# Ledger of designs, part 6: VH-VL binders against Peptidoglycan synthesis regulatory protein ReoY 2 (reoY2)

Target 1, 183 residues: Peptidoglycan synthesis regulatory protein ReoY 2 (reoY2), of Halalkalibacterium halodurans (q9k656)
Amino acid sequence: MGKWVSVAEKRQFLKWFLTQQLKRKDAKRILEYLLQHYHLLEQVMFTEEIRGRERTLVISTLQSDEPGFAFYLYRRKIEDPIRALGELQANPADPIYLILHFHGKAQNHQYLQMLDSESREYIKRFKQFQAYKEETDSLIEAVLIENEKKMLLQQIDEALDLKDERRFKDLVKKLQELDRRSS

## First folded at step 6 (VH-VL)

Design w3 (from s4 with light chain S30D R91Y; framework fv_pimurutamab)
Fold by ESMFold2-Fast, scan of step 6:
Structure w3 (fold): chain C 183 residues (1-183), chain A 121 residues (1-121), chain B 107 residues (1-107)
Amino acid sequence: as target 1 above (183 residues)
Amino acid sequence: EVQLVESGGGLVQPGGSLRLSCAASGFTVSSNYVHWVRQAPGKGLEWLGVIYSTGSTDYGNEFTSRFTISRDNAKNSLYLQMNSLRAEDTAVYYCATDKYSGSYYGEFDYWGQGTMVTVSS
Amino acid sequence: EIVLTQSPATLSLSPGERATLSCRASQSVDSYIHWYQQKPGQAPRLLIKDASNRATGIPARFSGSGSGTDFTLTISSLEPEDFAVYYCQQYSNWPLTFGGGTKVEIK
């Protein structure tokens, strides 16, 4: 049950992650400590959910919109990375769940491969939802633009019937602007 | 309505093994955190361990090597496997869970009636 | 592990009297304390969660207060059914721990 991830694979990813700029510079010390202590890195599991009764460490890069650092233990939230490091050092045998926020996470194959199956499925569903949302919004916009073009064309026909040259020129300009927006 | 019913307790000799069951109704064990708590005669409550919704488990330090928590999702039941039993393990054993729709953090809204385990020669 | 010390061990009172029960933690648990009531031969019942919030169905005479290391459970006017053992429990740190209990008995 759950995904088996080697210490070497975790180490390689965290070394890459540390090349990014973190929102909280002192959170770098926690990741460096994990890299220097193989037995702690063995306890690290990558996830996308804060675990209720398990230690959950959240670290974010500057490019992420998420908060820079949080450490959860039960209902307790520790916001000081150095204090969190002290808690990790006090209980080295307990599991450590790690949530990393960074730009392009959903497209990062190596990160996704390290996630448990539940987190991986969540991201897959989220990506599908985002794709559906974007497609739906684009379709609605296209329909609105098409309806406005039809209205303008009808008004142009009316202006031609009435020989209203000023109105005809105004409507043609509006149609040209709408064409530029839809391109 | 949430209910928990423990069973499997009884008299066992020192060094023996026993498996306790906890049958759940009114909620799904795979969606909840379910705990084991014990109470020796005339003594207070002692937390044994938990199985999380993910299937992961945690134990109190004294219990890790001798006690194992598991579940059978199809039977909606929780189990406590107890090995190498000692006189000090004599207690009433309860299973307990948080509210199905509530906070997960160790608030025991629902308890079973308990099952008595006596370890004696 | 966090040790919870409850005092007094036994509290002898008459119906109608006020009961005040103490729970002290060996280190700060913020407000992550629950209180339970246990009657003879019965499983515990959740009374107060997160130091001060009454659980569903719990009478208004029960109240909880405190934060950090010092917590109090108060029963404003004891009813006959309130004579029981009361336990505090912390969930701030692993492992979960309970206090030793306070027995509220008839004088």
Scores: ipSAE 0.000, ipTM 0.451, lowest interface PAE 16.4, mean pLDDT 81

Design w4 (from s4 with heavy chain S53R S103D; framework fv_pimurutamab)
Fold by ESMFold2-Fast, scan of step 6:
Structure w4 (fold): chain C 183 residues (1-183), chain A 121 residues (1-121), chain B 107 residues (1-107)
Amino acid sequence: as target 1 above (183 residues)
Amino acid sequence: EVQLVESGGGLVQPGGSLRLSCAASGFTVSSNYVHWVRQAPGKGLEWLGVIYRTGSTDYGNEFTSRFTISRDNAKNSLYLQMNSLRAEDTAVYYCATDKYSGDYYGEFDYWGQGTMVTVSS
Amino acid sequence: EIVLTQSPATLSLSPGERATLSCRASQSVSSYIHWYQQKPGQAPRLLIKDASNRATGIPARFSGSGSGTDFTLTISSLEPEDFAVYYCQQRSNWPLTFGGGTKVEIK
């Protein structure tokens, strides 16, 4: 089930969202229409999932890699904003689910509070996954750099033992470049 | 490689309950739409319900009150809890999911082998 | 819910012959019909998605066509492994529904 959110809270957030630059200007028209019609805004619920039983609007800002606009009429995808608006007008009592894609969504407290419980948990898990992935990638890079340093130090010792001046100078230069990368 | 394996089927008396499992490998259940589909002996396919990436669920109207779909992300497994079973629930139960997709298409690229549920006295 | 009617219920043919299977929807489903093949004792296999798009690994002899309410699955020349039951499925409306199936059997 969706979380209860007052019309005033939805209105305040959507007015802020409309200050962002959207990929589709026609999508802006649909959001403006919802704001002008209280009875439709009452039916709006925020979510992160397209479900086959629901009508879902997907709207994205320029900073998002997601499509600028899509309207899922139950299981059908509609990309024509005029057709989407017509369907909303034809069935005003049916719920309208809204997925918004914008920069900083996972850290936007106001947006997160408006989401249904399932969507909040999904974003929480996604955010944790992204954090772990970044940490893991950083740790792998650090391990690779340290292993490479260890091997270079071993090779430098060998060059010193063999009194290979040219190889010694080449290896020291490589170690200095690696130290620069790890800083 | 994506693989789904159902288990938990068997003989149950009318009015009884049974929980089916669907173990997934090659993908994470929390990243996909996973469906349950059943087939009575000698009959056609019947869509039962779905669990979405967020964990929310939808069911066919006749299944809403008696059947519950759930998942355990740690075990990468899906479940179908069946209550108040009737003779007409006798069927092979499949779990199925689509190939990687960003949209909800409801196309079933991958199916388990199925598990047989027999409801009889 | 949308009802899908498949015809004929049984199609008796010989290897090498062309098979034409029909799926009719009770209301328009646009192009949102999928086709599946099922052999005895096996799970279904996706053949065609969204009316005409062949799924990965499906031989060229399988083709789909149609829009609105009338859809066709064609097997241009039956191979021994093609004798099976075929189901259509719509994704246009909730809930998802399947047709009753067409059994393609050897004469």
Scores: ipSAE 0.080, ipTM 0.640, lowest interface PAE 6.1, mean pLDDT 86

Design w5 (from w1 with heavy chain V50Y; framework fv_pimurutamab)
Fold by ESMFold2-Fast, scan of step 6:
Structure w5 (fold): chain C 183 residues (1-183), chain A 121 residues (1-121), chain B 107 residues (1-107)
Amino acid sequence: as target 1 above (183 residues)
Amino acid sequence: EVQLVESGGGLVQPGGSLRLSCAASGFTVSSNYVHWVRQAPGKGLEWLGYIYSSGSTDYGNEFTSRFTISRDNAKNSLYLQMNSLRAEDTAVYYCATDKYSGSYYGEFDYWGQGTMVTVSS
Amino acid sequence: EIVLTQSPATLSLSPGERATLSCRASQSVSSYIHWYQQKPGQAPRLLIKDASNRATGIPARFSGSGSGTDFTLTISSLEPEDFAVYYCQQYSNWPLTFGGGTKVEIK
């Protein structure tokens, strides 16, 4: 069931959001522009998923670990808020998906109510997927380090056989650096 | 100095069509929301619709099929095309806009003088 | 659409008296209400924006208050030029809607 979110409710939330410290201060200009133009606020949809073929704005507060600003338009990523504002002005009737990152988001009733059930489920699935990906990437990195270490040990043995003191010392330093990376 | 001047009003028969014009000076129509608002004799104000810089338009529910808003950027003018006119459409028609910048588009700082449309046999 | 109900329809007062005009919304409009003044034969004039902020050039005797569904326009001491029709307008939801108006007339 689609939930109807009034423009006034979107305005109240965004006015509150603007009281927070943003990572990118110039991103305030975009939110202020949306607040001053009802037509654009009508097109705003709160989401947690970057939409591949739709306009998606990402704005983050200082307390968030997420990027401060990004505007996705089809296959493009725009990192300049002023340029993003120009794109919004050119196509005011198209949907605008808005992702906001801020402290306490999971406990913010007003924000959560503006998300549909698909967006809420996507957040849960994405975070679980991201955790799996991070665990998998860590295992791959460990295997690569182990393989590089084995290669260095073989090269050290070869340098010893050839009595290449300079190469031996260089390879030992590289091995010590790998041991640091694996800690 | 922002000015809006409406024209094109007059007497029209029921079922007829009429096009109103709104000429703007002191600001660029293509940079603002410009609205049409009407007022029947002795009655209150009624919002009709708007046009924005992109050419995007929207209308009140009862006007969507009969009324069309357009603009001519070269003439810095706004138009309201009215079709299938009824006696109930008899009113003074105003064009109105917000301030040049920093205002909510729903606040009408500037209004034209209005043009009278009478739908009668 | 959001319906705005203004009361009273007519308010008969003398110069120097206080006028209090009501505007009630069929659902919450937060603070997204504007007030206009209209004199016979003239276009409306913006008085108060966002429930309580006077527009440029509007005398201090005009004030607005309220939030949610109940809004008030107050004229603290009526001047001769204040006898006019007053309209509230919401922009919380599309379509934009106006109240039916309150006529402030001389007693």
Scores: ipSAE 0.006, ipTM 0.456, lowest interface PAE 15.4, mean pLDDT 81

Design w6 (from w1 with heavy chain S53R K99E; framework fv_pimurutamab)
Fold by ESMFold2-Fast, scan of step 6:
Parts: C-alpha cells; structure tokens; sequence
Structure w6 (fold): chain C 183 residues (1-183), chain A 121 residues (1-121), chain B 107 residues (1-107)
C-alpha cells in the first residue's frame, strides 16, 4: 500500500536509470519491457524491502555494492533476467515490487518520492545516521562500530527477505564479532 | 531492561474481530524483528508472523487472510488485527523479539506475558 | 513447511538424573535450531541458540548438539526448577516452526 505514483513519473525515472551501467546487462531487457508495456508499469511499486509473498525485482548499477540482479517469487530466487521476464509476461496483472540500487540513492529526491512510506522512513533513518557520522570531526571507534553495525543489520534484513540462509548466518557472525570488539 | 506487554485479549464470538496490542519498552520496535506466537490451552507454540525492521510483514500460511501485523513507531507498539475468529483461535498470544541489536531472526530472547483470547459463543 | 518432531512426548525423571531430549526435522535445517523452556503459566525462555550456544544466563548443565535433521538437548543433572516443557524451533525455512514439545516431569 504505497504512495500513488503516475506511470509518467515511473517512466521518466526508469529512462534515467537505464542511462546508468547495470551490473547485469540482460536486466536492461526487463526494464525496457516495462517501459514499453503500460499495463505492467502500472503494477510497478518502488520499495526498499523484498516482499516475500510478492514479486520483487532487484536491479543494481555497476557502481553499487549490491548484487546485480535477483527476482523473488514466493520462496524462489531467480537469478536469470530472461526467466524473470517470462514470469512477468505470464502474470501481467499481479503487483511488481522494484528495488533499484545505485550510487547516491539515499540522496536522490526523485527516487525517494516514488517509495512507499515504510521505505521512505527506512531511508530517512539511514540518512540521519550517515549525517551524524559525517558531522564528527574526530575519528571515534564507537561511531565507526555503530555505523558498521547498522550496515550489517540492513544487510541481514536483505538476506532474511531473500531467504539467503548462508549469507544471513555469515552476516550475523560478523555482527557478533563487532559486538565482542565493542564491549 | 527490555519488556513487552500484550493487551487486548478477551472473550469474542465466532466470526468476530479483535485487535491485540504489544507495548515495548527498553528498545525501539522499528530496530528489531517483532513476532507474534500463539499457544492454545495445553498445546504447543505456533508462529503467527513477523514484522521486519523495514515494516514489511510475513505470516504463516494459515494466517495470511485473517491476521494483520502492524506497528506504530511513535507509540513504540505492535498490533495484531484478528478477523473472522474461530474456536480454534482460542489461545494465549505472545509478542516476542530478539536482542535490541536484531542479531538473529526468530531468536526469541524476550517475550511478553501473553494475553488470552477466548473464542466462544 | 518444515515439521519438527520431538521425542519422547513425556520424560519422567528424578532430580540429579540426566535428561536427553530429541528434535528431528523433516528436512535439513543445518544448525538453525533454537531450544526453549516453558514453565506452567509462564512465557517460554530461550535456552540454546543455533543448536549448541547457551543463551545469556543459562546454567552450564544445559547443552545442545546436532546438525542437519537430528538435534539433542541435554540436561546433565536435573534441578527441581528444570521440570518444564521444552520446545525446539527452526529458522532455516519460512515459516518458522516449533516442535510439539517434550514434558520433563518428576518421577
């Protein structure tokens, strides 16, 4: 239940996004398909969270540290963009949640305006933490530890939503190591 | 000290609706994964669903159509909206969370005292 | 959905005896099992996390072991306060599921 966003606004943003270099070149075909099919673009909702029971597309630019492509459908993770495109074509009336990872996303006004309220609050909290960190004149270990902890928690959320058990376990171990170091 | 306090339980007629509350203190609900777990009298534990830090939710398959989890960050509280209640929904309902850091999923370090829901005519 | 089967359903023992509780998963859950203790009228309490790690404040007499599909909770020497119901829980696959419980009662 996100904010209302016109098809024209979605189209304008996705055209800009496609000027960026994608980590997975064949993911471009999915975005181009959405741009050429009005009825599918109507079903697209921008989010920052993988929705386990919804169709969720994750697409990343080359400059992002996130994985290049993933399509989540129920409990399945599809890593082939062409197979994902087939699923979108088969079920055009169902909602499509879209997560885009790119450099400067947290400061991109156009992108933030298209997010649902939960995603906007999540990004707002991250920006507030980042701003607090950036205001510090002296390097203090506690601030760096807290930043890494928040980043790990964000990555843990992603792994949980992706149902990536191995990555989840690895990230939790890193968080525990960080907690030991700070105590 | 982390505390969770459930409220809103009581006697409800079959087909009725009820909203349970879970008030948190000592931690921020938006910084943790918070779950609902129920237990029928004399029976075992059953996981209902979770609200993630992002605010998105997941439910057990049997609960998706009748139950909704939400939160109010300003009130530091979690809610469980229960619709179309049946006799088999009679149970103690718990909210539960892991440590403040959110280091594990489903590692229930902290539980509320539970609130009893009885569905009976 | 992963089904967790706990055995025995009831274990009758005396204080000072060793208790061994089993939890079997319908498919592999790696080490992603937690154990809880529940006393009558109380909420559950986390005992063991990730198959073998004792939770904060849990006495050394409690230990967990196992991986894959077979897990064990051991209480090396029962104290009076240990007579309770014990549940295993997996978080390997969604949805989260609990076992049916093992009741440890006084003989």
Amino acid sequence: as target 1 above (183 residues)
Amino acid sequence: EVQLVESGGGLVQPGGSLRLSCAASGFTVSSNYVHWVRQAPGKGLEWLGVIYRSGSTDYGNEFTSRFTISRDNAKNSLYLQMNSLRAEDTAVYYCATDEYSGSYYGEFDYWGQGTMVTVSS
Amino acid sequence: EIVLTQSPATLSLSPGERATLSCRASQSVSSYIHWYQQKPGQAPRLLIKDASNRATGIPARFSGSGSGTDFTLTISSLEPEDFAVYYCQQYSNWPLTFGGGTKVEIK
Scores: ipSAE 0.000, ipTM 0.450, lowest interface PAE 17.2, mean pLDDT 81

Design x5 (from x1 with heavy chain G102P; framework fv_pimurutamab)
Fold by ESMFold2-Fast, scan of step 6:
Structure x5 (fold): chain C 183 residues (1-183), chain A 121 residues (1-121), chain B 107 residues (1-107)
Amino acid sequence: as target 1 above (183 residues)
Amino acid sequence: EVQLVESGGGLVQPGGSLRLSCAASGFTVSSNYVHWVRQAPGKGLEWLGVIYRDDSTDYGNEFTSRFTISRDNAKNSLYLQMNSLRAEDTAVYYCATDKYSPSYYGEFDYWGQGTMVTVSS
Amino acid sequence: EIVLTQSPATLSLSPGERATLSCRASQSVSSYIHWYQQKPGQAPRLLIKDASNRATGIPARFSGSGSGTDFTLTISSLEPEDFAVYYCQQYSNWPLTFGGGTKVEIK
């Protein structure tokens, strides 16, 4: 059973969301249409997963790296908001799953409270994965920097042995840049 | 045969409270969106608020702190609880349905006859 | 809030004449305008849905037109029962709002 979210709470959040700049201006018209039509808003469920057999509407703000708009219906992806709106009008009693992408979503308490339990668990796991990935990427970069530094030091020694002053200066500059990036 | 009947209006002192009722017959209130709309004497219509089918509510900004909409599905009735009443709340109060329809939205296809609330000392 | 301005405030005409009532929105409401008729002592009655669609039982002499910010209700030939106050209402933005009304009265 999902978490209960009232129509009034959905309306309040979507009004706030519409104060943000969307990647697709036409997607704003769909959200405005949902706000104008209570029976459609009643069918809206906030989620983080594209539903295979249900309608899923994906809308993103300008700051998000996600695509600006997509509407999924079974195996089809519809990228035209006007066509999506036509589908909502044709089947008003069917559920509408809504995925919103915006900066700070994982830290937005109001949004997280509107997600069903499965979506909240997905976000929690995603946060854990992002933290792990960031740490892993940092460790990988540190190892690559260390290996590059060792190679540069060997090449510097070789340049000194060969009395190649230009190459020595170029390698020292690269080593300084590498040290700068690791700080 | 579809009918909405408001009741509970009357004279009330400033700062007082009053609860209005809207009794529905010929249809089920829980299957529809039901609104309260008021009209001051000689003035136009003003939307107060709505109760959705999930029992959640929305109000106009002036009404949020003083007015509460509720319903009793067993009695097929809608209520408007009004608190901290002021002279400017003097009006005829109507309940109206915003019936679910796939073709039309936000329309008030059924209205009650209204109940008069007079706020005066 | 979207403000709806109706003009004229009062329209004095004789039976058989054409009545043209205007409703202007402070910002675009697309076609999300409904029109209502109200007679003294009575509740409003829905006339026109979504700018141009007649409600059930509404005579053909009533017609609506317009989109965006400028809407018109036309009564092609006034009957005695048509002398009433007419209100426009928008459904485009929350909160729902009504116009100030146009009173159509007998000359």
Scores: ipSAE 0.382, ipTM 0.696, lowest interface PAE 3.1, mean pLDDT 85

Design y1 (from r3 with heavy chain S56T; framework fv_pimurutamab)
Fold by ESMFold2-Fast, scan of step 6:
Structure y1 (fold): chain C 183 residues (1-183), chain A 121 residues (1-121), chain B 107 residues (1-107)
Amino acid sequence: as target 1 above (183 residues)
Amino acid sequence: EVQLVESGGGLVQPGGSLRLSCAASGFTVSSNYVHWVRQAPGKGLEWLGVIYSEGTTDYGNEFTSRFTISRDNAKNSLYLQMNSLRAEDTAVYYCATDKYSGSYYGEFDYWGQGTMVTVSS
Amino acid sequence: EIVLTQSPATLSLSPGERATLSCRASQSVDSYIHWYQQKPGQAPRLLIKKASNRATGIPARFSGSGSGTDFTLTISSLEPEDFAVYYCQQRSNWPLTFGGGTKVEIK
């Protein structure tokens, strides 16, 4: 709270962001408008949460799974960029909260520096959760592969005991393919 | 007391290069937004560009390819590197800054005296 | 870019008279207009910030007004030292731009 971000830092980041492919071309016009209107850019604050009473602008790149554009004001959702732009022009002194969705956001040092402490902590926790989930999913996959290998080895032993040549050859092939995939 | 002093102007041939200096006293250049503004003889003021406190720069669209703004924090000075100069670049070049640092730009409380650049054969 | 049009280009007045200088923007700049005074051979001097706020050390005879696209600089009673060129400047939109200037001259 109380994090002060210079207009220069906001402008530099937004110029970079505009080099990315956005889901909605209309959203690009709004960001360009903010870049050209210094007095509005002064009111921009980067956040990760929709503000109930303040203006919140959400813009997403093509690689994001989030909606391409939304403007929230007093619990209302505005999807018309022309109406959103008109609202920004009518109330130039009010804060503008900006949520940007793009690939690699949690690892983007410049973006993270522009967020308040609470928003940065939320992203940090989300990143930790993602890492934990990925590690857990990897461990589950490894256990499943190991269990399948143990079962194949038991079935190979049984085929040897029964002198089932065809079954033995099929099981060995399956074991070799499993080993190749786990490499 | 805040002061800015430009130097390095002179006569240069078309296609030539020149580096202007702006020496600052009474404040630190790394804590302020500092701008270059030029004025052709008998004409009005034209904003050229800025160097922000964090060291990044912005230019007017007509200037970005031939002009570079930089600073030397140890010397508390700014520079304007001018390349591929043309007759229309003939002007007095000023450095200018805001009274307050960081979050402000474009309110030119302090100006240098200017340095004259003449591009002529 | 925003174009600032100053009028008149030249204003010929006598000491003691009221000067009214206009600055019109090609699109709204809200209140983000600054005024500068420039005398021959000198750097510009900031007079008025954000349409109507006098800069430090500026005499009370200088005042600014306006919002949106129409702005005015008024000198209530011209002193000899006030004969100069006056420029308006906007900082609402990038890039920063100046008007063409109004020359206030004797005669």
Scores: ipSAE 0.008, ipTM 0.528, lowest interface PAE 10.0, mean pLDDT 83

Design y10 (from r3 with light chain S31R; framework fv_pimurutamab)
Fold by ESMFold2-Fast, scan of step 6:
Structure y10 (fold): chain C 183 residues (1-183), chain A 121 residues (1-121), chain B 107 residues (1-107)
Amino acid sequence: as target 1 above (183 residues)
Amino acid sequence: EVQLVESGGGLVQPGGSLRLSCAASGFTVSSNYVHWVRQAPGKGLEWLGVIYSEGSTDYGNEFTSRFTISRDNAKNSLYLQMNSLRAEDTAVYYCATDKYSGSYYGEFDYWGQGTMVTVSS
Amino acid sequence: EIVLTQSPATLSLSPGERATLSCRASQSVDRYIHWYQQKPGQAPRLLIKKASNRATGIPARFSGSGSGTDFTLTISSLEPEDFAVYYCQQRSNWPLTFGGGTKVEIK
């Protein structure tokens, strides 16, 4: 289902991807090979999950926290791009699943359009998780500010009880700086 | 039955422009890859470029700057816009397509009859 | 680009004889070679796809073989309508390329 991904779309995206710095320089050779061999590029499907029965290539840019290269075949992991290339050449008619890791992929419209439906749902869930995390971090910051404010107010009350005018003025200044940041 | 009919060929001066048409019947151009191939008199076949089912295009390196492939889905037709024509562009121009709809690339089951373009003063 | 070299340039034979046409690629094209037949004044006609698969309506006397860089088109017994120019084409690498052709003519 969904829109069919053309060879031209795959080629355009992979050309852009090759302008990025890859963690593994020799993984570039596989992508260059795919770009030069349209019959293999026809078999390429973009995904976010390792497939159990099909070949899965994983290639990551320097900005990604993911491993630079992996090739999965029947749960075997091949870490040498040259060995992986040999396998692709031996079985050119079989599907090739491609997982690309790069900075900003969840917001990359061109990449998202090329993913299968399962992968698009995975990315959607990931984006929702990031949104929850950002909202949670914002709430934590607000709680920390309120806690510091409560401590400062308690210390101000103590300074007033002790008639410590200098300490009172210093604490009020800190409270004003905190209010300025939170407002 | 799939059929392709080219038109628009003729005599054109060096440096001139010409637009060729390829009318399709028996299939929808938006469901197929359709290619342009040319053949100079007494010479072999040369691939020019393709328009993919979703409308994007690719060209041979020597044709990228001067030739543009487009389509009109409502008219079920393709076009080849040819600019800055040279004597070397003199050839019969064919449109060609694969038998199956979708993603097959470069298996030319169907060809038009061709249209002759002559670039001469 | 991949260069396809066809040999011989001309093959002179009589009806009933076996024709063997060669197509050699400058680098490996796996099995992604197609064969076409062209008669004067006509568009090419697809004969064989992916080295050995006969296209719809193509007689059994036409067969293809080969992989990598060396490919052969065989016509087991020439019929009068088989005298034509034959082209090989690769789709392994962009851009698509054709061979120079082999003319099969009557002796």
Scores: ipSAE 0.007, ipTM 0.502, lowest interface PAE 10.7, mean pLDDT 83

Design y11 (from r3 with heavy chain N32Y G102S; framework fv_pimurutamab)
Fold by ESMFold2-Fast, scan of step 6:
Structure y11 (fold): chain C 183 residues (1-183), chain A 121 residues (1-121), chain B 107 residues (1-107)
Amino acid sequence: as target 1 above (183 residues)
Amino acid sequence: EVQLVESGGGLVQPGGSLRLSCAASGFTVSSYYVHWVRQAPGKGLEWLGVIYSEGSTDYGNEFTSRFTISRDNAKNSLYLQMNSLRAEDTAVYYCATDKYSSSYYGEFDYWGQGTMVTVSS
Amino acid sequence: EIVLTQSPATLSLSPGERATLSCRASQSVDSYIHWYQQKPGQAPRLLIKKASNRATGIPARFSGSGSGTDFTLTISSLEPEDFAVYYCQQRSNWPLTFGGGTKVEIK
């Protein structure tokens, strides 16, 4: 029952936003790039505040009194849209916070709905992503460890058959270390 | 098993061009972000650029005008086209990727063995 | 670009000794530092990811710590196979950058 802002909802709103006149025309290229790249759009969260530790894009229309473009990357402010686009491309899995300034924002129900969902669901998604990443990493690691263990056991059997004492000792050491890591 | 194999390195004159290949096995390149990293003899590692899963590319500032990354999904391979080569481009060139598709970037779990490019007269 | 400075450039030690390698970032990278080991004629090998998480198959003697701008890679007791060059790398900011490396050599 908790509703997350879907990629489709973000895409529909950004398509509308791009019909507006932006203060910085180059900022349009960033939004167009996000619309063309699903993996980046998945990371977009609409917000009204600059995030100190996360990437924050600020884009404004001509009717806004706010600066036309700014990109905040942790403690840095970047004013070049091309450089900002490069950073988004370089770190596609990290969250992207988007602040849009436009006339009538306070009365735009579609935008406000995304903000409310983003506020609650971002924290939820971030925690879920962290938990999922940890769980998925652990599961994948467990499978990889089990496969490596099976390979080592086969190689140990071969070393025993060949009476290769040095290889046997090395492989047993590796298996013991792997067992410790899988516990 | 994930494996990356670079090829195409060799001797080239200053001002020349060369295309490197990186052949992938054990995974599908179109599902991963694959990077090019180089290392001059006796020097450190330098990131060149990346091709994202959806096919777009990005480069370090010094490489944008001279280097182009591309891929051929049917051949499960990617390429680095190098133009206007200089003595400073002499290096071992590696392709590298993260262990997992999409959710990880810049954690290079898998590397090729590298291919040597020598730019000399 | 974020500049990563590794120190010392060269560390001369004997087997069994503890090695501590430093990586300093020109600005905060949070915890987004990875460590690699490279032996002559070989590709780099991922050791530690996100400051402190050992990669698959990496022995327990390798550990990483730090946050913000100052990071450390520790090898608790050097084995003969550990004499290599070690690089730190950040993924906090575009473009990705590597440190200049620390060579751990046998005394």
Scores: ipSAE 0.010, ipTM 0.464, lowest interface PAE 11.9, mean pLDDT 81

